# VH-VL binders against p39998r288to527: the designs that were tried, part 31

Target 1, 240 residues: p39998r288to527
Amino acid sequence: VQLLEMESITSEFFSINSAGLLENFAVNASFFLKQKLGGRARLRLQNSNPEPLVVILASDSNRSGAKALALGRHLCQTGHIRVITLFTCSQNELQDSMVKKQTDIYKKCGGKIVNSVSSLESAMETLNSPVEIVIDAMQGYDCTLSDLAGTSEVIESRIKSMISWCNKQRGSTKVWSLDIPNGFDAGSGMPDIFFSDRIEATGIICSGWPLIAINNLIANLPSLEDAVLIDIGIPQGAYS
Short names: E, the ipSAE of ESMFold2; O, the ipSAE of OpenDDE; V2, 0.75 times the mean of E and O plus 0.25 times the DockQ between their complexes.

## First folded at step 10 (VH-VL; framework fv_canakinumab)

Design u2 (at its last look DockQ between E and O 0.91; V2 from the best seeds 0.81)
Fold by ESMFold2, look of step 10:
Structure u2 (fold): chain C 240 residues (1-240), chain A 119 residues (1-119), chain B 107 residues (1-107)
Amino acid sequence: as target 1 above (240 residues)
Amino acid sequence: QVQLVESGGGVVQPGRSLRLSCAASGFTFSRYGMNWVRQAPGKGLEWVAIIWYDGSNKYYADSVKGRFTISRDNSKNTLYLQMNGLRAEDTAVYYCARDSYEGFAFDIWGQGTLVTVSS
Amino acid sequence: EIVLTQSPDFQSVTPKEKVTITCRASQSISEYLHWYQQKPDQSPKLLIKYASKSFSGVPSRFSGSGSGTDFTLTINSLEAEDAAAYYCHQSDSYPYTFGPGTKVDIK
């Protein structure tokens, strides 16, 4: 909760547009992930191998979905990385204005969207790219998976399918959760007691703030290998 | 086990044709660019040709352009080199080589197949 | 066509001493230079990719450096099994080319 409050305070007190914080996140996180994918040595159009594939699992939320789609746009816009996004709802049901804006730009930059795990799997076969990164942006600091699931039985079933699919990705696939790993409480870092399915994240990308309950996450996420704090340009005064 | 095995080498007269095959196993063949590299007896390595993972692009050394054709069949995990108009200077061990996972370097090589062009 | 030259052509070296092999490109190839080892009657083996990145399983005594036009392969303490030919290879632009090779032998 304190981390979400810091983001709001920064926008209001320092007159920093939340869209500006989002863009800073997307630029810096994309640079970090490009290095994990091999950097500019690999990410060159003359490469005779297929582009790597990044899959984004996103919610209809400014603090999770919008960040994920802006990140996806930066990953795919140069043509070196293929990106597919699957939302926790159907894309025609998106409500958040920033998610809709970032999704529109993402698509124009070559990003792809599918509406089911089945369609995701079909698209993966068509692209014939290795899935190297899954970005988990289903749960942000502003809501939990149990909150999202409670809106519809269809949404609950969809989220469970997405988690199952994600956890089946093995080998060189790395799963990076934005801020709060899927299936964990933001305040405590403990598993969500009302929704048992959890993403087996291998890394956590923190946007601007240290992760509050990292020790609880480490204890309950044996798959976790890395955590990174992405600078989004928050003035030092906002930390006080 | 990741492996490349060349076949189809032999003795052939100048002007004739020969087709080399390279059987791939132990990896997803359709996700890698593939190369042919040759080595004349007692000599150094010479790059011959590349084909991209999906067959969309092919490039050749000047010494073989117009005579050699690289191709692949991803359904059979097989790389090919069709060699027409063979000359004595084409005598070499021919290796197939896989682009590395990140590309550009050759991380897996076959054991090679000898092509001898003689009268 | 980018020409690669190697120096020396041949090097006979006392065991456990340092070996340095140079490769020079006729134009800048950034870091798209790779090093291969070929033992007698064997196929080549990748040692160093992108000028300085060691390939998996390569002993730490092998290292590479350089960028642009001048590159080196170093064997910090030569062992008997390192007697081989060493080739540089550029993949910056087609046609790809190899250097002529450097033969390293034990004194």
Scores: ipSAE 0.656, ipTM 0.876, lowest interface PAE 1.1, mean pLDDT 86
Fold by OpenDDE, look of step 10:
Structure u2 (fold): chain C 240 residues (1-240), chain A 119 residues (1-119), chain B 107 residues (1-107)
Amino acid sequence: as target 1 above (240 residues)
Amino acid sequence: QVQLVESGGGVVQPGRSLRLSCAASGFTFSRYGMNWVRQAPGKGLEWVAIIWYDGSNKYYADSVKGRFTISRDNSKNTLYLQMNGLRAEDTAVYYCARDSYEGFAFDIWGQGTLVTVSS
Amino acid sequence: EIVLTQSPDFQSVTPKEKVTITCRASQSISEYLHWYQQKPDQSPKLLIKYASKSFSGVPSRFSGSGSGTDFTLTINSLEAEDAAAYYCHQSDSYPYTFGPGTKVDIK
């Protein structure tokens, strides 16, 4: 995967570690999404309307889950945005050290975590905040949804439930996938042949991507409206 | 359709009280800040009060502070304005106005209800 | 409180002409300036929100500009139906305040 190689070069040759890249992604991506949520005009404490709700669908994956949580942290830390995260596994089952770390920080910044779609729905009912953005971060460029689902039937069922919930959030809700929409192959941009369910993403947030993947996504994902490249601080030399 | 309908206006003597209501329909009332704006006959618009979507905060114009109370019942989709100690200068058409989705701007207005304070 | 002033107070304009209304705030209000149209015996209608964003359904001939203390509402080509009073409104800080209004008549 080209992105992994670039990250490796960035770390080894330029001494810019993954934590730095992750933070850069989170900061810039959060800025982008804040603009989508109404920008400075809307996102202020003096607003008499409820804060917007952002829902994050994340996996226990370093390059996806951690990024999503960091992004969530930056979104909710000011109090202008409410954020709820749902993992593909139980919160207590998280294994990745970075994901756990980011989870702790995310919670300290006011982010909420639920353990099921039903809990998410319950939480939504208690909040007056409208769900405006769903961040799809279950898979990334370094893993597939099939890989995640293949770990257990419980996780597979959970993922399917999450996808189903996401896809029913239509209308005013936008879905932004990190790197690649779930249900698609990150390398080719084609539908994942090993997993039938797919996120109906309206946007993609990425730091770099093969052109062929983008073209195939456009061709195979009619809901896709936008794509944004986030500068995460990878030096130009790392692309050569 | 999104709609606001004011009621409760009428003729009242100075020093008396009046309660205005604004019935909301066509939208999720509990997700919007609500305002009262008044307009004296032949004059401009004057903001009167605002109440947060959940009723947690209220702000008033200085001209009505201490006399008027804004409130809401989200279960009834209704906005209220309790007006006490009415003065002649309170004579106006009173509009309820919804904050826009982003907030701060008023995107939906009622037809208004006339309050006349006269001896 | 933040005081808003408008200019002119009144203007009579021939159809198809350009109309410009200015609103000035006593202090900076960033982009928290909105414009409303009110026709006789009608409730106000939102035209422009946040200085320059057109509200849904508003004809393209209406536009807003400005930031800080000076704002402008422009009607690029006045239509007969545009005869109305126009008010600016600040929501930067409480209490919210309106401008005194500008009345636009058709010649």
Scores: ipSAE 0.882, ipTM 0.946, lowest interface PAE 0.4, mean pLDDT 94
ESMFold2 (binder alone), look of step 10: mean pLDDT 94; pTM 0.960

Design u3 (at its last look DockQ between E and O 0.85; V2 from the best seeds 0.81)
Fold by OpenDDE, look of step 10:
Structure u3 (fold): chain C 240 residues (1-240), chain A 119 residues (1-119), chain B 107 residues (1-107)
Amino acid sequence: as target 1 above (240 residues)
Amino acid sequence: QVQLVESGGGVVQPGRSLRLSCAASGFTFSRYGMNWVRQAPGKGLEWVAIIWYDGSNKYYADSVKGRFTISRDNSKNTLYLQMNGLRAEDTAVYYCARDSFYGFAFDIWGQGTLVTVSS
Amino acid sequence: EIVLTQSPDFQSVTPKEKVTITCRASQSISEYLHWYQQKPDQSPKLLIKYASKSFSGVPSRFSGSGSGTDFTLTINSLEAEDAAAYYCHQSDSYPYTFGPGTKVDIK
């Protein structure tokens, strides 16, 4: 809620629109994740090993899905990172205009989209690239998994499957959630009481956060190892 | 455990051919570039060749280019070095070495196999 | 090809002393310089990757520094088991090349 207000102020008072903020997030977040993937030392064409694979779990949500896709775009456009995205709905069922737009650009940049966990697994089998990062971008700060799941049983089932798959990717795979790990309340950082499944996130990428949420996440998410604040260009005046 | 085991070394006359093998185990072989590195007796290390994880690219040292061929069979977890037109200066212990996870460095080495080229 | 040189060729040092080995490249190789240790009758072992990153399991007394053309391997406090040959390796461009090696002996 606070982030929404900040974005509103940023747009209305400073004339910095959401598209600008989105791009800033994507650029800076991608830089951060590239470093986590080995940085410039690894991410070059001359590497004799396969490119790392990043899997994005996204929803048809403007603030979460669009960010994820933009991030994915910046990751895969270099050619040094393979990116696969799985939505909580079918690709053909996407409705949000920004998500659709970002999806198109993402695809043009070499990003791949699959329509199910089974398809994802199949795709993974054909790739020599290890899954090193999962980007959890299903929920975000403006919606909950309960909200998403409440739309249909099919979507709920998909979400549960996605969470299950993600949580199986333990060990060398790191899970970075955008804003808030799925299965947790974005405002409080407490487990979502209306949705039992939760992403076992190892890291959080956010542009702003209530302190209480961070503390509660630390307390209730043992897998959490890291958190990074991404500068998305919100003026300081917007925080006052 | 991650392991590389070289084989195929021996004594051979100049001009002859020899094929070395490197058996990999304990890791997903198809996800790593592989190298051959040799060491002449009492000398330093010399990089010989590299092959991409999928075999798509190969590079050689000038000293062996045109004579040696690096290859791999990912289904067999095996790296090969076909050595043709062997010379006395090719005498060395030949190591297979795996690229590190990030690439470029060699993090796993075999015990080596000795190739002796002599008349 | 990129030529690597090492200095010194040989060192005889007393245990607990600091050992410094330098590697110089004929041209800039950024951070694509790696260090290996080879003990007698053994295969080389990776010590430092990308100029300054310690490989897993490597004792903390080993460290690497440098970028561009000049690199240094440091053994902060030499132990008897550190008697070995040390090689730098560049992977900036093909062909990959090794330094001539530095032999460290224990007094």
Scores: ipSAE 0.897, ipTM 0.957, lowest interface PAE 0.4, mean pLDDT 94
Fold by ESMFold2, look of step 10:
Structure u3 (fold): chain C 240 residues (1-240), chain A 119 residues (1-119), chain B 107 residues (1-107)
Amino acid sequence: as target 1 above (240 residues)
Amino acid sequence: QVQLVESGGGVVQPGRSLRLSCAASGFTFSRYGMNWVRQAPGKGLEWVAIIWYDGSNKYYADSVKGRFTISRDNSKNTLYLQMNGLRAEDTAVYYCARDSFYGFAFDIWGQGTLVTVSS
Amino acid sequence: EIVLTQSPDFQSVTPKEKVTITCRASQSISEYLHWYQQKPDQSPKLLIKYASKSFSGVPSRFSGSGSGTDFTLTINSLEAEDAAAYYCHQSDSYPYTFGPGTKVDIK
């Protein structure tokens, strides 16, 4: 909650719009993830191995979904990383203007979208690429997983299927949650008491500020191995 | 245990053909590019051919181009080298080698199979 | 075709001494150079990938450096088991090529 308020204050106070912060996040987070995937040694033409596969689980939300699709675009635009996105709703039901904008650009840059876990699994078999990273962007500071699940039984069932699929990917796959791990309260870092299904994240990508309640997350998320703070260009005065 | 095992080497006369096999185990074969590398007796290493993970691209050294064909059967976890028009200078130990996880380096090698081309 | 040359062709070295092997490419290959060790009657083994990155399980006495056209493999303190031939290999472009090798023996 507090990090969300600081982003809003920064944009208004210094005339920095949310689109600028989103793009800075996407550039810097994509660079971080590319290094985790092997960087320029691996991510180039003439590699006889398959491109790595990144799967994005996203919601129709400006703060989580839009970040995720902008990040996905930066990952796939060079053609060396395969990216597949699965939304918590059907693609044709997207309403957030920034999510729709970023999704359009993402697709034009070679990003793929599937509309079910079954279609995701089929695409994975066809690509024969190892899923090395899952990006969890279903919950953000502005919309909890409980809020999303409560909109319909169909969406709740879909979210549960997506969480189940993600948690089956434990092996060498790393699961990175954007800002707040799914199933946790952003302010306290405690489990969400109104929705029991949770992503077993192995890492957290923080946009701009350290995660406020990291100690509670460590205590309640035993899969967590790492957290990284991505610089999004917040002016120093916003910290005061 | 990750391993590669070559077979099919032997003594053949010039002009004849021979097919080498490389059996892979302990890893997901269909996710790695594969190479053949040869070494003539008392000589250094010579790269021969590569085939991409899905068989879509193949490249050859100039010394074997047009005579050798690399192939793979991902359902059998097997790499092949069809060698036609064999010459005395093809006499060598033939290794199969796997591209590393990030690619480009050869991280797993077989023990090799000897091909001798003599009259 | 990119030609790799190695120097020296042969070294006889007292145990615990430093060994330096150079590899030079006929054109820039950036950092797409790899080093292999081959002991007598054995298959080659990967030591160094991408000029300077040690392969898993390789002793810390082995290191690589260089970029562009000039590359070096260093064995900081030679052990008896390091007597072998050493080859550089470029993967910048097809056809891939190896250097002619450097044989390292114990004095």
Scores: ipSAE 0.710, ipTM 0.890, lowest interface PAE 1.0, mean pLDDT 86
ESMFold2 (binder alone), look of step 10: mean pLDDT 94; pTM 0.960
ESMFold2, look of step 11: ipSAE 0.689; ipTM 0.887
ESMFold2 (binder alone), look of step 11: mean pLDDT 94; pTM 0.959
OpenDDE, look of step 11: ipSAE 0.896; ipTM 0.957

Design u4 (at its last look DockQ between E and O 0.86; V2 from the best seeds 0.80)
Fold by OpenDDE, look of step 10:
Structure u4 (fold): chain C 240 residues (1-240), chain A 119 residues (1-119), chain B 107 residues (1-107)
Amino acid sequence: as target 1 above (240 residues)
Amino acid sequence: QVQLVESGGGVVQPGRSLRLSCAASGFTFRRYGMNWVRQAPGKGLEWVAIIWYDGSNKYYADSVKGRFTISRDNSKNTLYLQMNGLRAEDTAVYYCARDSFEGFAFDIWGQGTLVTVSS
Amino acid sequence: EIVLTQSPDFQSVTPKEKVTITCRASQSISEYLHWYQQKPDQSPKLLIKYASKSFSGVPSRFSGSGSGTDFTLTINSLEAEDAAAYYCHQSDSYPYTFGPGTKVDIK
């Protein structure tokens, strides 16, 4: 994938490591989403309305999961955004070191993690905060839903439940996918042939993308309204 | 349809008490801060009080502090204003007003209920 | 408290004319300034929120601008139905306060 190559060049030639890029993404993406949530005008502790709720759907993938958690961290640390994360696996089953690290920091910043869609729904019932944004970060450039689902039937079922839940969110709720909406091929932007369920994303947050992918997404994902390119600090010279 | 309906207004003597109610419908009441705004006859609007969505915080105009109490029952979708020690200058149409989704602005108003304080 | 003033207090205008109402705050209130319309024997209605954002359903002829201490409500082309009182409202800090209102009449 082109993005992976750019990241590699960035690291090897420019000595900007993945952690730096991750943080840059999280900061700038959080800024973007805060604006979508009403900006400084709304996001005040003095607001008499409940804070908005952001739900993150993440996997144990380094690039997608870690990015999502970092983003979540930056969203919830302000104190006027509530964030709940649901993984495609149990918290106890997380294996990626970066995802674990980011999970710990995310929790310390006030982020909440639930272990199932049912738990998520239960949590939502207890909160007065409306779900306004769902961050779809189950897959990234380095993995597909098929890859994730292929590891276990339990995980597959969980992913399907997560997708179903997400797609039930309508109205004022927007769905922002990191890099690529789940259920689509990251390279081509075409529907994933090997996985039938798809996130009905309304927006895409990415740091780089093949042009062909975005065109195909526009063509095949009617719910898509917006796409934003996040500057993560990749030097111009790394683009080839 | 989103709606606020005030009730409880009437004529009362100075020093007496009155309790206003505002019934909310058509929206999730517990997700909105609620306000009372009053308007004396032929005068402008005056903010009276606000209560947080969960009742955790309240603020009042100086003119009513210590006399008025704003409260809410989210299970009943109702906003209240307990008015004690009423004065002639409290005579007004009292509106309940919902905070906008973003907060701070009042996007839904009731039709108001008239409170007349006179001897 | 933050004091809001409005100008003019009253104006009578011919339909299709542009109407400008100003609101000034005694101190900076950022963008926490809102505009309401109140017609006779009716409750107020939100027109503009946060200085310049039109509320849903509000005709495009209404617009708001400004920040800090000086704000403006503009009716680009006055319609007969726009005869009303207009109030600015600050929610920057407690207590919330309203301007004294501007009455717009139709000639």
Scores: ipSAE 0.889, ipTM 0.949, lowest interface PAE 0.4, mean pLDDT 94
Fold by ESMFold2, look of step 10:
Structure u4 (fold): chain C 240 residues (1-240), chain A 119 residues (1-119), chain B 107 residues (1-107)
Amino acid sequence: as target 1 above (240 residues)
Amino acid sequence: QVQLVESGGGVVQPGRSLRLSCAASGFTFRRYGMNWVRQAPGKGLEWVAIIWYDGSNKYYADSVKGRFTISRDNSKNTLYLQMNGLRAEDTAVYYCARDSFEGFAFDIWGQGTLVTVSS
Amino acid sequence: EIVLTQSPDFQSVTPKEKVTITCRASQSISEYLHWYQQKPDQSPKLLIKYASKSFSGVPSRFSGSGSGTDFTLTINSLEAEDAAAYYCHQSDSYPYTFGPGTKVDIK
C-alpha cells in the first residue's frame, strides 16, 4: 500500500519535472521576447495601436514544436500579443503527444493556427497587426530539415514555401530561431549540405547547447545579430 | 516622408459647427491610434480626444465630451474632428498627433489649424 | 483626472548651463510620462518617452528621469536652439493631460 503510494508520487514527480522544464523555457523565453516587443510599457490593453503579431513556424517535434507552442501560449495568453502558428505539416497530421497537448492549450489561450502560407498571409491582412517577430522552430538540435521532410515532396515543398515567406519578411521583422536556425547542422553550426533553403535568422534563442555551434553560426550566418541563452533550470538529476 | 496635415479651421460664430480633417501620409495610418490636441492662444497644450487604430474606442476630454466627435476613415488615411456647439473657449490651434509605434506618446504632429470662435 | 504641475514656469539661462524642469503628477502614473519641446510658432516635438527613454534624433544633452509622481527633464548643457516651451504629458489613464509648460529662454 505504501509502495503503491510512493510509486504514484514518483511518477508524478517525473511528469512534473518534464513539464516544469518546458514551462521554465516558455516563461523565460516569452519574457525575453516581450522585452524585445517593448515590455510592459507597450504591452498594455489600453494601447490604441494594434497588438504586435508574432508568427511561429513549428514542426511536429517534441523538442522544437512543443517548446514553440508553449512559448506561443505564454506570448498570447494575456491578450497583449497576437500569435499565429504554421506547422510544417497539416495540424490534423500532428503525431507527437506533447505537440498536440501544447497546441490544444495554445488555442484555448487565444493562439491561432493556419494551414498554409496563403492562409497565413490572409490572416495577417485581416488582423492588421504589424508582424514584428517570426519564431523559427522547424528544426531542433536533434534533427535536420531533411529529417523533417523525409521522402514527402509535399512536406518539402511546404517547408521551402515557409522559408521563402519568412525571408521575405526579414526587413524590419526580427527572426528568432529556437536552438538552431532552420537549414544549419546543429552539431557543427555549418550549413546543411542536403537542404539548400535556410532561414536567415536575426537571433537565436537557445537553452544549454554548445557554444562552439553558436560561434560557427556567427561565422556562417551574416544576418545573425544576437543570441540568448535561456535558463530552464535543469537539475543534474534530469539527465539520469 | 511621414506627415500629418490639418485643415478645416476658420472663424465661426458661437453655437455653430466645424469639421476638422487631418490627412496622413508616409506611414500605415490604419495601424496607429490618433489624437487631437489643442492650444489656445498664449496657453499650453490640452489633449482633446483619441481614436484607436480601428475606430473601436474613442475617448474625450471632459471639456468637449458630448459636443465633439472624433472619427477616422482608414481607406482615405484621414482623421476627423466634428466640433458642434462651439464656444469662445474652443478658440485654439488644433493639432492632430499620432501615437508612437510602441504607443502612448505622440511622435508625429501636424502643423495645426486655427479655429476662432467669436461673435 | 490626473493633474500635472511643472516647475519652474519660466527660466532664463545662460548658454552651457544645466536646465532642470520638474513635473509632478497628482497620483502615480508609473512611467507613462512624456516630454515635448515646442519652439515659437512650431508644433510640439517628442523628446523623452516613458519618463527616461530618449526619442530618435534627440540630442544626448536631453535626459529624463523619475517614476510614480515625480519626474525631471534635464538639459545638461543648454544651447541657443533649446529656447522653447517644455511640456510633460501623462498617458497612464484617460483623459490624457499635459502639464502647464515651462518656458526656457537664453539670456
Scores: ipSAE 0.684, ipTM 0.883, lowest interface PAE 1.2, mean pLDDT 86
ESMFold2 (binder alone), look of step 10: mean pLDDT 94; pTM 0.961

